# Ledger of designs, part 29: VH-VL binders against f1miw6

Target 1, 251 residues: f1miw6
Amino acid sequence: MPHFAKPLLRNIITRNLFNSIKKKQCLQYLQTLRTLQYDGFTTVYFGETDIPESLVTGEDFSDGYYMPTPTWCVVHAGGSQGWVPWKYRMFLRDELCIKQEDNLFFEFCDVVKKAYGKCAIVVKERRRQDATRPKEGKETEAQAHVPSVVNLTSVTCCPEVAKSYGHKLLTLPSPYNYLNPLDSAWSSLKWFIINNRKEFCLQSVDGVYSYQYILFSDLISKGIERINLSKWRTITTKVRRWENYYLGKLS
Short names: E, the ipSAE of ESMFold2; O, the ipSAE of OpenDDE; V2, 0.75 times the mean of E and O plus 0.25 times the DockQ between their complexes.

## First folded at step 6 (VH-VL; framework fv_acasunlimab_arm2)

Design s68
Fold by ESMFold2-Fast, scan of step 6:
Structure s68 (fold): chain C 251 residues (1-251), chain A 120 residues (1-120), chain B 110 residues (1-110)
Amino acid sequence: as target 1 above (251 residues)
Amino acid sequence: EVQLVESGGGLVQPGRSLRLSCTASGFTFSDYWMSWVRQAPGKGLEWVGYIYSGGSTYYAASVKGRFTISRDDSKSIAYLQMNSLKTEDTAVYYCARDSYDTSGYYFDYWGQGTLVTVSS
Amino acid sequence: DIVMTQSPSSLSASVGDRVTITCQASQDISYYLAWYQQKPGKAPKRLIYDASNLETGVPSRFSASGSGTDYTFTISSLQPEDIATYYCQQYDSLPYSGLTFGGGTKVEIK
């Protein structure tokens, strides 16, 4: 029998419906954001990025014999006006499940209210990360059992808290990462780290860890500082072009 | 269903001009970004430029100021106007459609390519 | 621009062998990577998008993984029809700056 006479797989239909839903979510996000912008809201992108200490040292721990190095979570926010006038935060990833900054979002909302007035605060949709398959292509029993990891955020962003300061909290759908200027800012930060890490190599020795941490935080601070207002305007112009593109495609 | 057909390639002398056309069928042409990608004989792929659905264009540094991309949505044709041609512009030129899907911006359909040879 | 370094430039393997190709970006490209197959005399065909997603209709022996600056493309059991040149391509720089391809890997059967 001809293969074209066979029915479609359910998975194809399910994926098509999912894609349709995501396109509608993106269009709704963009329309809401533009309405808020025209209503005088300042757009601020709030988010985080992970910086493993191996990125600073240049060491590769993927061979399976090395213990993973500590991973730092950097939290900041910015937009067309540059980085917000708020001190960025750094958290050790393995401590996020134990301690989170409960009042940090309150402080953030107050700071941006005082700096910009009412803001449209954009955060990324929480994403599940599928486990990477072994390079040999061997499938383990662990990978057969829903090998998805949900990334924890260092800061809980509450819509009611934002609203109490006159802000609107928006969630950016995950497949539309080009609509988030923070991703470009984070890439620039990591590039700065790679190019300047020789001066700030992080190494723990008896009594030296805090000194090395200070050097590491200085490296991060200088990298963030290098993403100046001019760079942010360039990045947000790119995002605006992607927004116009998506509005044309989806509406 | 979806087809892209390039035309206009050939032998041309350095310093002269040549215009390539890409005729599209099987989809709503006006909704898609269109790109030109070239491949020198025996070499790898090199992106040339794109034109998005609103008409704005972007070019690789190697061709900026010399090449112009345009489109005629009523005819479903994309154009690559090549001016001040150099011997290093010798390549097979592909017309490619950028994904309509917002999950990524990469090429889902390519034309067969048209050879441009720039020599004296 | 973002430089894509692809290795090896060529390889020869036997039918049934596992073939691995790597692609390294000069900066973090956040999974914005596609892999293409180009058979002699033909236009490229996309096999992988967003670093690890397999195109519909592409055989399951093709897979890809990676993050940050390091990406890998694998053929788990090489078949005669897989003779081709394979290219990675980043799209993290769009729409502001250009797309860049890796140098390509020519896969041949012994």
Scores: ipSAE 0.005, ipTM 0.398, lowest interface PAE 13.5, mean pLDDT 77

Design s69
Fold by ESMFold2-Fast, scan of step 6:
Structure s69 (fold): chain C 251 residues (1-251), chain A 120 residues (1-120), chain B 110 residues (1-110)
Amino acid sequence: as target 1 above (251 residues)
Amino acid sequence: EVQLVESGGGLVQPGRSLRLSCTASGFTFSDYWMSWVRQAPGKGLEWVGYIYSGGSTYYAASVKGRFTISRDDSKSIAYLQMNSLKTEDTAVYYCARGEYYDTSGYFDYWGQGTLVTVSS
Amino acid sequence: DIVMTQSPSSLSASVGDRVTITCQASQDISYYLAWYQQKPGKAPKRLIYDASNLETGVPSRFSASGSGTDYTFTISSLQPEDIATYYCQQYDSLPYSGLTFGGGTKVEIK
């Protein structure tokens, strides 16, 4: 610590405090999750991943041919019992919005309650303020007046909604992403896309988004289906080992 | 700093009406649900009702149909309109803030309360 | 509505004593329980949320546990400043309605 400038010293102290806070949050998360599991709650990991069209088509962005490609947001959930028996969603994040469901999370909570009973629903950490923050200095009320077509963002997971169906919503601290089995499932999906995209790439769609959506949707569906119950059990077993490791280290 | 200040309490005769206000400062009021909790002299806490950030309201059975909760997000004020007051409504009325997005139904900040006395 | 039964209604203990308060729900409330401290003439202050999580800045002598219908709040070593009435509150009924508090436990020093 000697010879550090005042700004550098403050940055080190802030980082150490942040790391300490995150370790405590992770320990609290793990203890709460274990308690819920012992009390009969089914653990379900809910989240999303981004699939850029360039991943599907195999095109690169090099030299003078750099072109931004549309990105698709895939929303699903799963756990040790496999993918939840719920239709996954797929939406454009770019300038064109595909019809979205306003009650997505309500429907999700109802479906998993009927399938599993009470669930511990795990989502990634996000700042509440970021979800309600005024864009470009505009007030919250101004943000409520949106254009008729809007790009889909992350699905809002309301704790009160989860609670109304008998569920508990848990937030996984961001530095501990490897405690989320859904991230492993998403990696498997992306590897499936890379290895099987030749069946769907280089098709001439000539600006027809509906046909392009159908092709991409079919590839995504096949990739999701390949992540079967056996694969999910393997993924969740690995996560369980990491959880045990961190419970030992952070306690 | 988060602050909640109740006003409008006082002495009122049975059968009459009274409106309480809760003025909030130090946070984005529209992001939070607001609740009213009362405490009769020498008695315990009793939840009265709440209003979500979206405007939906819920009430305790003892006040349903007589009390109405509303909010003015532009002024950062929550209201409790009390109609057909009964002597049993005599209490200190607290305004409390609920935390909407992280965990629901417990209160993190409370006002100091305003006394409502219903007697002839 | 969910009924919260808190016991004892009052207690007197000496400084340094372990104090235990219990709260029983008429139905399973799935850890949706908070504990509040109310000192004479003051508004309540939340000490515990989600049955066992200690609020930031609250002394470590305060703790809580429980599940299902049975919950416990403990002060491991009672201090003079802990003289207050303590309340449990369930929020399992949200968003429908019916938030309920326990009857309170008045803690006094002998």
Scores: ipSAE 0.005, ipTM 0.399, lowest interface PAE 16.4, mean pLDDT 76

Design s70
Fold by ESMFold2-Fast, scan of step 6:
Structure s70 (fold): chain C 251 residues (1-251), chain A 119 residues (1-119), chain B 110 residues (1-110)
Amino acid sequence: as target 1 above (251 residues)
Amino acid sequence: EVQLVESGGGLVQPGRSLRLSCTASGFTFSDYWMSWVRQAPGKGLEWVGYIYSGGSTYYAASVKGRFTISRDDSKSIAYLQMNSLKTEDTAVYYCARDSYDTEGYFDLWGQGTLVTVSS
Amino acid sequence: DIVMTQSPSSLSASVGDRVTITCQASQDIYYYLAWYQQKPGKAPKRLIYDASNLETGVPSRFSASGSGTDYTFTISSLQPEDIATYYCQQYDSLPYSGLTFGGGTKVEIK
């Protein structure tokens, strides 16, 4: 991935510390997480990443000709214990439906409960849309009540579902993505893809590099497997150092 | 194809200045932070400093205030400006690229350029 | 800065011998350690990253372990092509410290 150095920029740290609202949200998140860890909750980071076809082929269509590229969504979870013993999911972005989203999170909560017991499940905060004019509803106050839902783009993580399995769902504020070890794992996966995509491309035929699910799935699987328990321990220990730094800096 | 090539080394008198260049090819230079590492004749490796993609720099105490690292992403070149040179700055200077998925270990090195500081 | 103390500074061993090199950090570096091989007249080559992960294409006779402040690098069966100087390097999470190398261990064959 043509990503900039993941989170060594002093400007990002300064911006996060200076933004008082996000500073308070980060402090609250860290204090809540530590309390749950002291109470015996296992921390698990749940999320997804997008792997556009152009990342695999290495092609850039910015020559004044815009062609939408198929994007693969990979869903997984991990922590200091390594990847969760749950099979990662991979699907085309446009093929994920609401029913699959609901079933995935229910299954995930059951699997981690059986593997680890009660978990603190950390997800990214829901993406914000541009401000729109307020809607005037015909509903009564009772009908206006809607459950609070955390949307992880394609997979909906419902706090009530997590609670039904004994888990707690935590939302990490978006500007503090570097406090999410899963994002580091995703960067490692994308780095693996960039450095091994020539093998994938060489297996394509007919002078046109064709994207095949089986070959692509194998590349993704190998990249995920390379992020072993030792790597996860290194990643989560780095996150722990940054958490300690910001707890001291922000409180 | 993927490589780093250092240039600009040579003989220089104490107290003077010298600028080294590191030309990158075969990869997207702007995605990586770059480091300079030196090695005095018969001695071990010593990290000199690094530069992030946004231009921010960090230096080893031994060179802070005398050396400046910069980069030109449009040309895929990193620079090491060495001022107030001392005899103890005599070394082979390597340009190194940080690994993509972590901070601070190196996956690509140039062959080095010798800087000799003597009168 | 974090000080890296590497020992021994040099060693001589026979082909097939087990060689062990130690690296000690002045503070906990949380597995943020790499090992490099430098052959005479060449740039260093990374063999190990994150304290114990073997780089792709590096022979399995090379291994490393450790935690906290104490780290070890081992060649299980020394080969003639392994004649080199080996360096450890810490890369503790920024913004706390800069990068530092151990003093190096020169490995020679008797």
Scores: ipSAE 0.000, ipTM 0.423, lowest interface PAE 14.4, mean pLDDT 77

Design s71 (at its last look DockQ between E and O 0.45; V2 from the best seeds 0.00; counts 0 for: pae E 11.2 > 2)
Fold by OpenDDE, look of step 7:
Structure s71 (fold): chain C 251 residues (1-251), chain A 119 residues (1-119), chain B 110 residues (1-110)
Amino acid sequence: as target 1 above (251 residues)
Amino acid sequence: EVQLVESGGGLVQPGRSLRLSCTASGFTFSDYWMSWVRQAPGKGLEWVGYIYSGGSTYYAASVKGRFTISRDDSKSIAYLQMNSLKTEDTAVYYCARDSYDTSGYFDLWGQGTLVTVSS
Amino acid sequence: DIVMTQSPSSLSASVGDRVTITCQASQDIYYYLAWYQQKPGKAPKRLIYDASNLETGVPSRFSASGSGTDYTFTISSLQPEDIATYYCQQYDYLPYSGLTFGGGTKVEIK
């Protein structure tokens, strides 16, 4: 009967190790971020959010036919100074591989350089779904492996590209995604969409058929604009408090 | 009642040492950063140093190497060990609470304890 | 270290007057600024945090604003009980940077 206790203990140990590693990564991220801020880097958070069409239309597909609705991806950036003076990008996720616009990150880096100078660009770590079994390999000193490339759904972020513009690319560890103020901003945007989508609907009666249209671009634009500097300040201040908490707790 | 109470102040000669205590009550002490702030007679407020909940410390340049902040969470006490005291260290010393939810702010102060360094 | 320059060092005004105090940081402190009131013989009391947020229980005649390096504290209508020294304080926890107070502003009534 003693055989069944082994798998549970292994899972607990693995969870603990995973937690420890992630905590360390968080601390490293925060220390690096603070150092860069001290060195005069402007912190900019660059990211994307998915907006399902159902969110926009309000269609309750409760009747069990999960028809995958098209999903829009919005890519933008923000920080303590508000939205980056860069026009956000929208991509439709269709069954066709979203062509990663190779030049989008270059454009972004150039814009932030012009607007803010040298920047610490923070992106979320993509949850590697397929991370198979950590090979038991050697306790190599967790040198913060700056990933050679951070892939967003619609954009590839390259540290070397960032560097060429005088920026630093930082990856926020996945368990700490709430330390990204964009999450709050996106939540606000989604809230706005849900509560105001009716105001952006147009009805057209053409003979035999009635159509309802939604001004989607306007809806998104107004939603983004609603997150003004004051709101950004509040969001970033909150994030800063959490950062300080973790710096204190994990140091 | 939520409060901080400083103790240990007094008259001391230059070069001597003094230890101040800050006793906290009415809140979970271990969840807060603690700072020491001093005020020379008729002068402004000067931050002395702080201690994190995890025990890490940072000090003002004026006291670095001479002063040490520590904490005993089991007793809800923060300490300021002052070594190699100078006349310019004469001040009312306040302990202040720095909460995580309002990090960087001093939302609770003690009444202060006077330290006089004089020959 | 971040330097906080507070102005004026002292002022005298009449009851009902508008009082304004300014604090300038040597670098951008990203709204991480608090204002404190210290009455004679008392410990400081926080009035404002995050540059513009009024502490609970503080009268509405107190307000503050600012961004970047420049911040302002205002008493819209000075009352006798407002006689105190006021301090700004930055609290950006950057590595190897300490907390810094402004020099203080003594507010008196004529």
Scores: ipSAE 0.019, ipTM 0.577, lowest interface PAE 4.9, mean pLDDT 84
Fold by ESMFold2, look of step 7:
Structure s71 (fold): chain C 251 residues (1-251), chain A 119 residues (1-119), chain B 110 residues (1-110)
Amino acid sequence: as target 1 above (251 residues)
Amino acid sequence: EVQLVESGGGLVQPGRSLRLSCTASGFTFSDYWMSWVRQAPGKGLEWVGYIYSGGSTYYAASVKGRFTISRDDSKSIAYLQMNSLKTEDTAVYYCARDSYDTSGYFDLWGQGTLVTVSS
Amino acid sequence: DIVMTQSPSSLSASVGDRVTITCQASQDIYYYLAWYQQKPGKAPKRLIYDASNLETGVPSRFSASGSGTDYTFTISSLQPEDIATYYCQQYDYLPYSGLTFGGGTKVEIK
């Protein structure tokens, strides 16, 4: 796993501290998270990443107008304890197969309750181009509230489900995605895929979808295993330091 | 040279006030958070308070309401204003620089200044 | 505030002995723990940060480990220059919790 350069990340974060409404949302998120952590909630970052099949195969779509290859979505969670002891999920998605799995969040909440007790489950806010949402006022959008339903592309995350297990569901405001350690884990996974994809290439039989799934799942599972507890501790320690920076600077 | 130098310690009577200064040199003072840490004679270290680079402060419960931390970034000086002093405030007072990563542990300490509060 | 319980309060050991000091936090501090060495009449010096990382220039006979609430500091082969008082310090949950030190461990040569 590559080491992040702290000066570069700090420069990027400093440049993004312009919007006063987003600064207030970030501060409210951090204050809520720290209150939960102080009250004994275990922090768990729940999220997804897309892995285009071309990343695995190395195929180049230069100058092409062909249909893009399928994209795999990986859903997992982790924190300072490492990956949650929950089998990650992998979905094939394309224009024909995009869907959200029902009840997966129920299962996830049960597993983390049994593993860690009460959790603060952090989900990254979706960057949606929803210009049709009504603009009633900035004070309405500045309020620290959890939407009725918080969605990943693949999974519906319901606050009421989290509450029923004693968890709290939090949304990390989108401009501050650098405060999500799962993004660093996803980058490490993609780096592993790029550097190891030749070792996992097998000659495929035409028309057999299951062989394609097996090839990707083996590569992905090995990449996930390479992000061990020590690397998770490094990632979460860096995020926590930047959280302290924002708490000091924004308050 | 990178250093912190405390000054302003001395003998004071209970109920009185004293101001300590911490002069920084050799680094960009405005980028760092600063702490005060004290050590009573023959005792362990006790954190007193923090001042963030943005000027916000946080204090240990034992001194909250009586002590005030401030900073003057143009002069590279941190201050500890100690009011309503008690005999249990007798200690060597250190200023300490938080790490560049704002992590809450201290990579640079002054040599300390003694404050004696006696009846 | 997070209470740090450090033990023992003092110890005596011979040159070459292995020395172990422990700190227990009143709650999980997520590896945000530093170890300091303080010699008489001097300011403390940081030896270890983030529970296990040695500062540059610190001899390899010093090490530390731990997780959750329980942390350990070890001198694998005590030397005469290691006579000092050692402190742990937690730095988690800012700004809602203060920074707190353990009570210290005075290390002497027999």
Scores: ipSAE 0.006, ipTM 0.490, lowest interface PAE 11.2, mean pLDDT 78
Fold by ESMFold2-Fast, scan of step 6:
Structure s71 (fold): chain C 251 residues (1-251), chain A 119 residues (1-119), chain B 110 residues (1-110)
Amino acid sequence: as target 1 above (251 residues)
Amino acid sequence: EVQLVESGGGLVQPGRSLRLSCTASGFTFSDYWMSWVRQAPGKGLEWVGYIYSGGSTYYAASVKGRFTISRDDSKSIAYLQMNSLKTEDTAVYYCARDSYDTSGYFDLWGQGTLVTVSS
Amino acid sequence: DIVMTQSPSSLSASVGDRVTITCQASQDIYYYLAWYQQKPGKAPKRLIYDASNLETGVPSRFSASGSGTDYTFTISSLQPEDIATYYCQQYDYLPYSGLTFGGGTKVEIK
């Protein structure tokens, strides 16, 4: 029937328009980033990754029993100069909401200003979350100041805070994740964890693994340290390849 | 054997057109971005233009509007169409392959083909 | 355009000498710089990428360093086979700029 064709056509048009909007956002992002680089801004990519404890232990739930394991959120930043000289953060996911209002981003902006001067700080685009229901039928002043939808981290990155330190905050639009070198760094970290987790077990006793535990903090720290300056330069040159592709394709 | 071979160079009069070809072999041509680089006799290297794997192009200001780059992935050939040729376009023209993991530095070059624009 | 100023334009040195050439960008290009060697009648050969990384199979006497706008390329002990013209090239690609080579440095033996 004709009326069944209307929803399909509408969806195709909506998808094509969305793709067009995202392409324009990507081109604007790339042009802005390159202009800032020309003006002497150091590019740093800020983000997070989730490390479930099951990735570290390698446990199998073959009985079909759902047994959720704790998940660790690792927050760090890096670029062509390597990891930023800032203490990376690691939170249990269920504790992150408590740390969300911490001065973490203020501290980060201060540290990179002292290390690099003015920076172009790149964060991933975050899907907009639903607005909270108005209290007693009326929004408060705090609810009127809805946070930007421009970051994918659970840590709030405020453009005004960045600006107060002389930085610029840029949003990398989805789905162009290949333009984020941090994703490659996170993949390397997870690969390191998988290949080295057994070496962090205590030991077998009398042929039996009696007290086998993995020290999450030590393993993760060693994985992060292994992603050295040389590795970061390799990662960022691959990002440059994607940037040049999109600049040529979208211009 | 991984190689690039340019062809189509020669003597051409000012104001005329000439098409250069660059035939690739030994690698998956469609995965790579390609550039044309020229060198006037006794002079340095000058980038001419660039074509991405998806077909998008970018050109040096000196040739923009006169030269066009295209590719035929089914034949593993890149082309440089040169229109409204000037005497200052006289040069050896190289095709070059971008390194796989970056954009803008080259890991494979052809032998070059000489284009002489003169009466 | 990003202008690459390479110096000197030419130099003459003896076998075994240390040779240094420099490349200066008109704008910050971070580490996005390559070095090429071109022998007479031949296509260029890349020796260095990302300012300091040596290409596989290239002799260890070749090295390079730099960041921002200032870059150097060094041959620690010049050999007869190193007679060539050397070029730097930036690849900080912009929508209106593209790629730029330095003017070249011709290296000759006395």
Scores: ipSAE 0.007, ipTM 0.480, lowest interface PAE 11.9, mean pLDDT 78
ESMFold2 (binder alone), look of step 7: mean pLDDT 89; pTM 0.909

Design s72
Fold by ESMFold2-Fast, scan of step 6:
Structure s72 (fold): chain C 251 residues (1-251), chain A 119 residues (1-119), chain B 110 residues (1-110)
Amino acid sequence: as target 1 above (251 residues)
Amino acid sequence: EVQLVESGGGLVQPGRSLRLSCTASGFTFSDYWMSWVRQAPGKGLEWVGYIYSGGSTYYAASVKGRFTISRDDSKSIAYLQMNSLKTEDTAVYYCARDSYDTSGYFDLWGQGTLVTVSS
Amino acid sequence: DIVMTQSPSSLSASVGDRVTITCQASQDINYYLAWYQQKPGKAPKRLIYDASNLETGVPSRFSASGSGTDYTFTISSLQPEDIATYYCQQYDYLPYSGLTFGGGTKVEIK
C-alpha cells in the first residue's frame, strides 16, 4: 500500500512528510511487536466497531433526509488463537450513555493473562481531534505532529494497568488499518448482519423502525461466532504477510 | 438489499474520456475496498484497479497512467475515470467489492456497464 | 504479475459427469485463490475462496483443492444449471502487484 504523490509540489512535500512520520511509527510498531513475540508474548488485537441501527434496518438516508438512529458499539478482542475467551461488550453510543466502565480493562487483562500468559495488546490509534473536527484540507506539518488518542470510547486502555498484569499495550498507527486483523473480523460481522437482518422482525412505530434488543444481541452474537478459529487463522496469516513485507521494505 | 449499480457506459471515440460510476447500497461502503474488473466481448476477466478504504489506488499495467479510480464515501459511490481510450478498452466494466482489507477476492458484483471504443 | 494458466479453455460433458478444471500459477500463491462461475450475460459469482472453502449456499457438488502453484476445481456430477464459464483468481499480491484471473473454462453439455 504505498503512498502516491499528489500533483502539486507543496501538497506532495506536506503529504510525504506526514507519510514519512507514519512510516517511521509503523516500522517502530512492527519492530516492537516482533521483539515482544520473540520474547513469548501472545498478540491480541483489542478494539471496537460501530453498528448503526440503519445497517440492520437497511434504511437509505442518501436522499438528503437524515433521521437520528441509535448506534451500537461492540468491543471484543482476538488473534491467531481465535476470539479471546472474554465476553464481548455492546454499548449504545451516545455522550451520555457511553461511559468508562469501572475495572473493565482490569478484567480483560486478567482474563487474557489467565488464558495466554503475557500478551502484547494491540489497539488502533484514534485521532479524537479529527473525530470532532469538520473535514479539513490537506495535512500540514502541524497536523502531522498532533498526538493521537489511544482510548476506546467505552473502555479506558491504561498502559500501567496492562503492565501490572505482565502485558504490553501497543498502538497501531491509524493509516495502517490492514495490519489489524480485527478490522477484517468487523467487516465479516457487518456482512453477516446485512445478509441475516431479514431474519429479525422489525416494527415501524410512528414512522421509525424499531427492534427488540434481545434479537439484535442475538444477531451480533451469531455474527461473532461465525468468525471461527479457522477464519481467524486465515485473517492473521494475511496480516503476517503484510507485516513481513513492510518490515522488510521499511527496515 | 446489498447491491452495486454501475452507470456511465456507452459509445466513445478513441482518444476521448469517459467516467463510470458505481453506486453502493445496503452496506457501510466506507468499510470496503472496491475494484473495477473488465471483460472484453467473448474474452476473459481482467482486473483493472483497486481503491482501498483509505483512498490509495493500484492499477493493472495496461491502464496505469490512463485510468483513475476514486471514491466518495459520503455518497457511497466509486468512480472509474478513463482517459486516452483505446479500441482495446472495449469491454463490460464491473464494479466489485472486497470482503476484507487484504483478501482481494470479490463477494459482490454489479451488473456491469458496456463501454465501446470505436470510430 | 503472477500469471494464471487455466485449462482446458473449453469442455463438453454430459449431465452427471465429473468435470475437472486446473489452474497453475507462475509462482507460489499460498492458497490465495478463488473460483468464480459466470453465466451468459451475468456478473461472476464466487463459489470457492482460499483454494478449498465452499461459499455458503453453493451446492456440495462443487469442490476445489490445491497448494503452491497447482490448483483444481471439480464438479462431481454436472447439472444443466452448471453451464457457465469458470475462472480462477489469485489474490496473493504484494502492494505493487495486481490481481490476476485465469483465462476461463467454458463448460457446455453435449
Scores: ipSAE 0.000, ipTM 0.410, lowest interface PAE 14.7, mean pLDDT 77

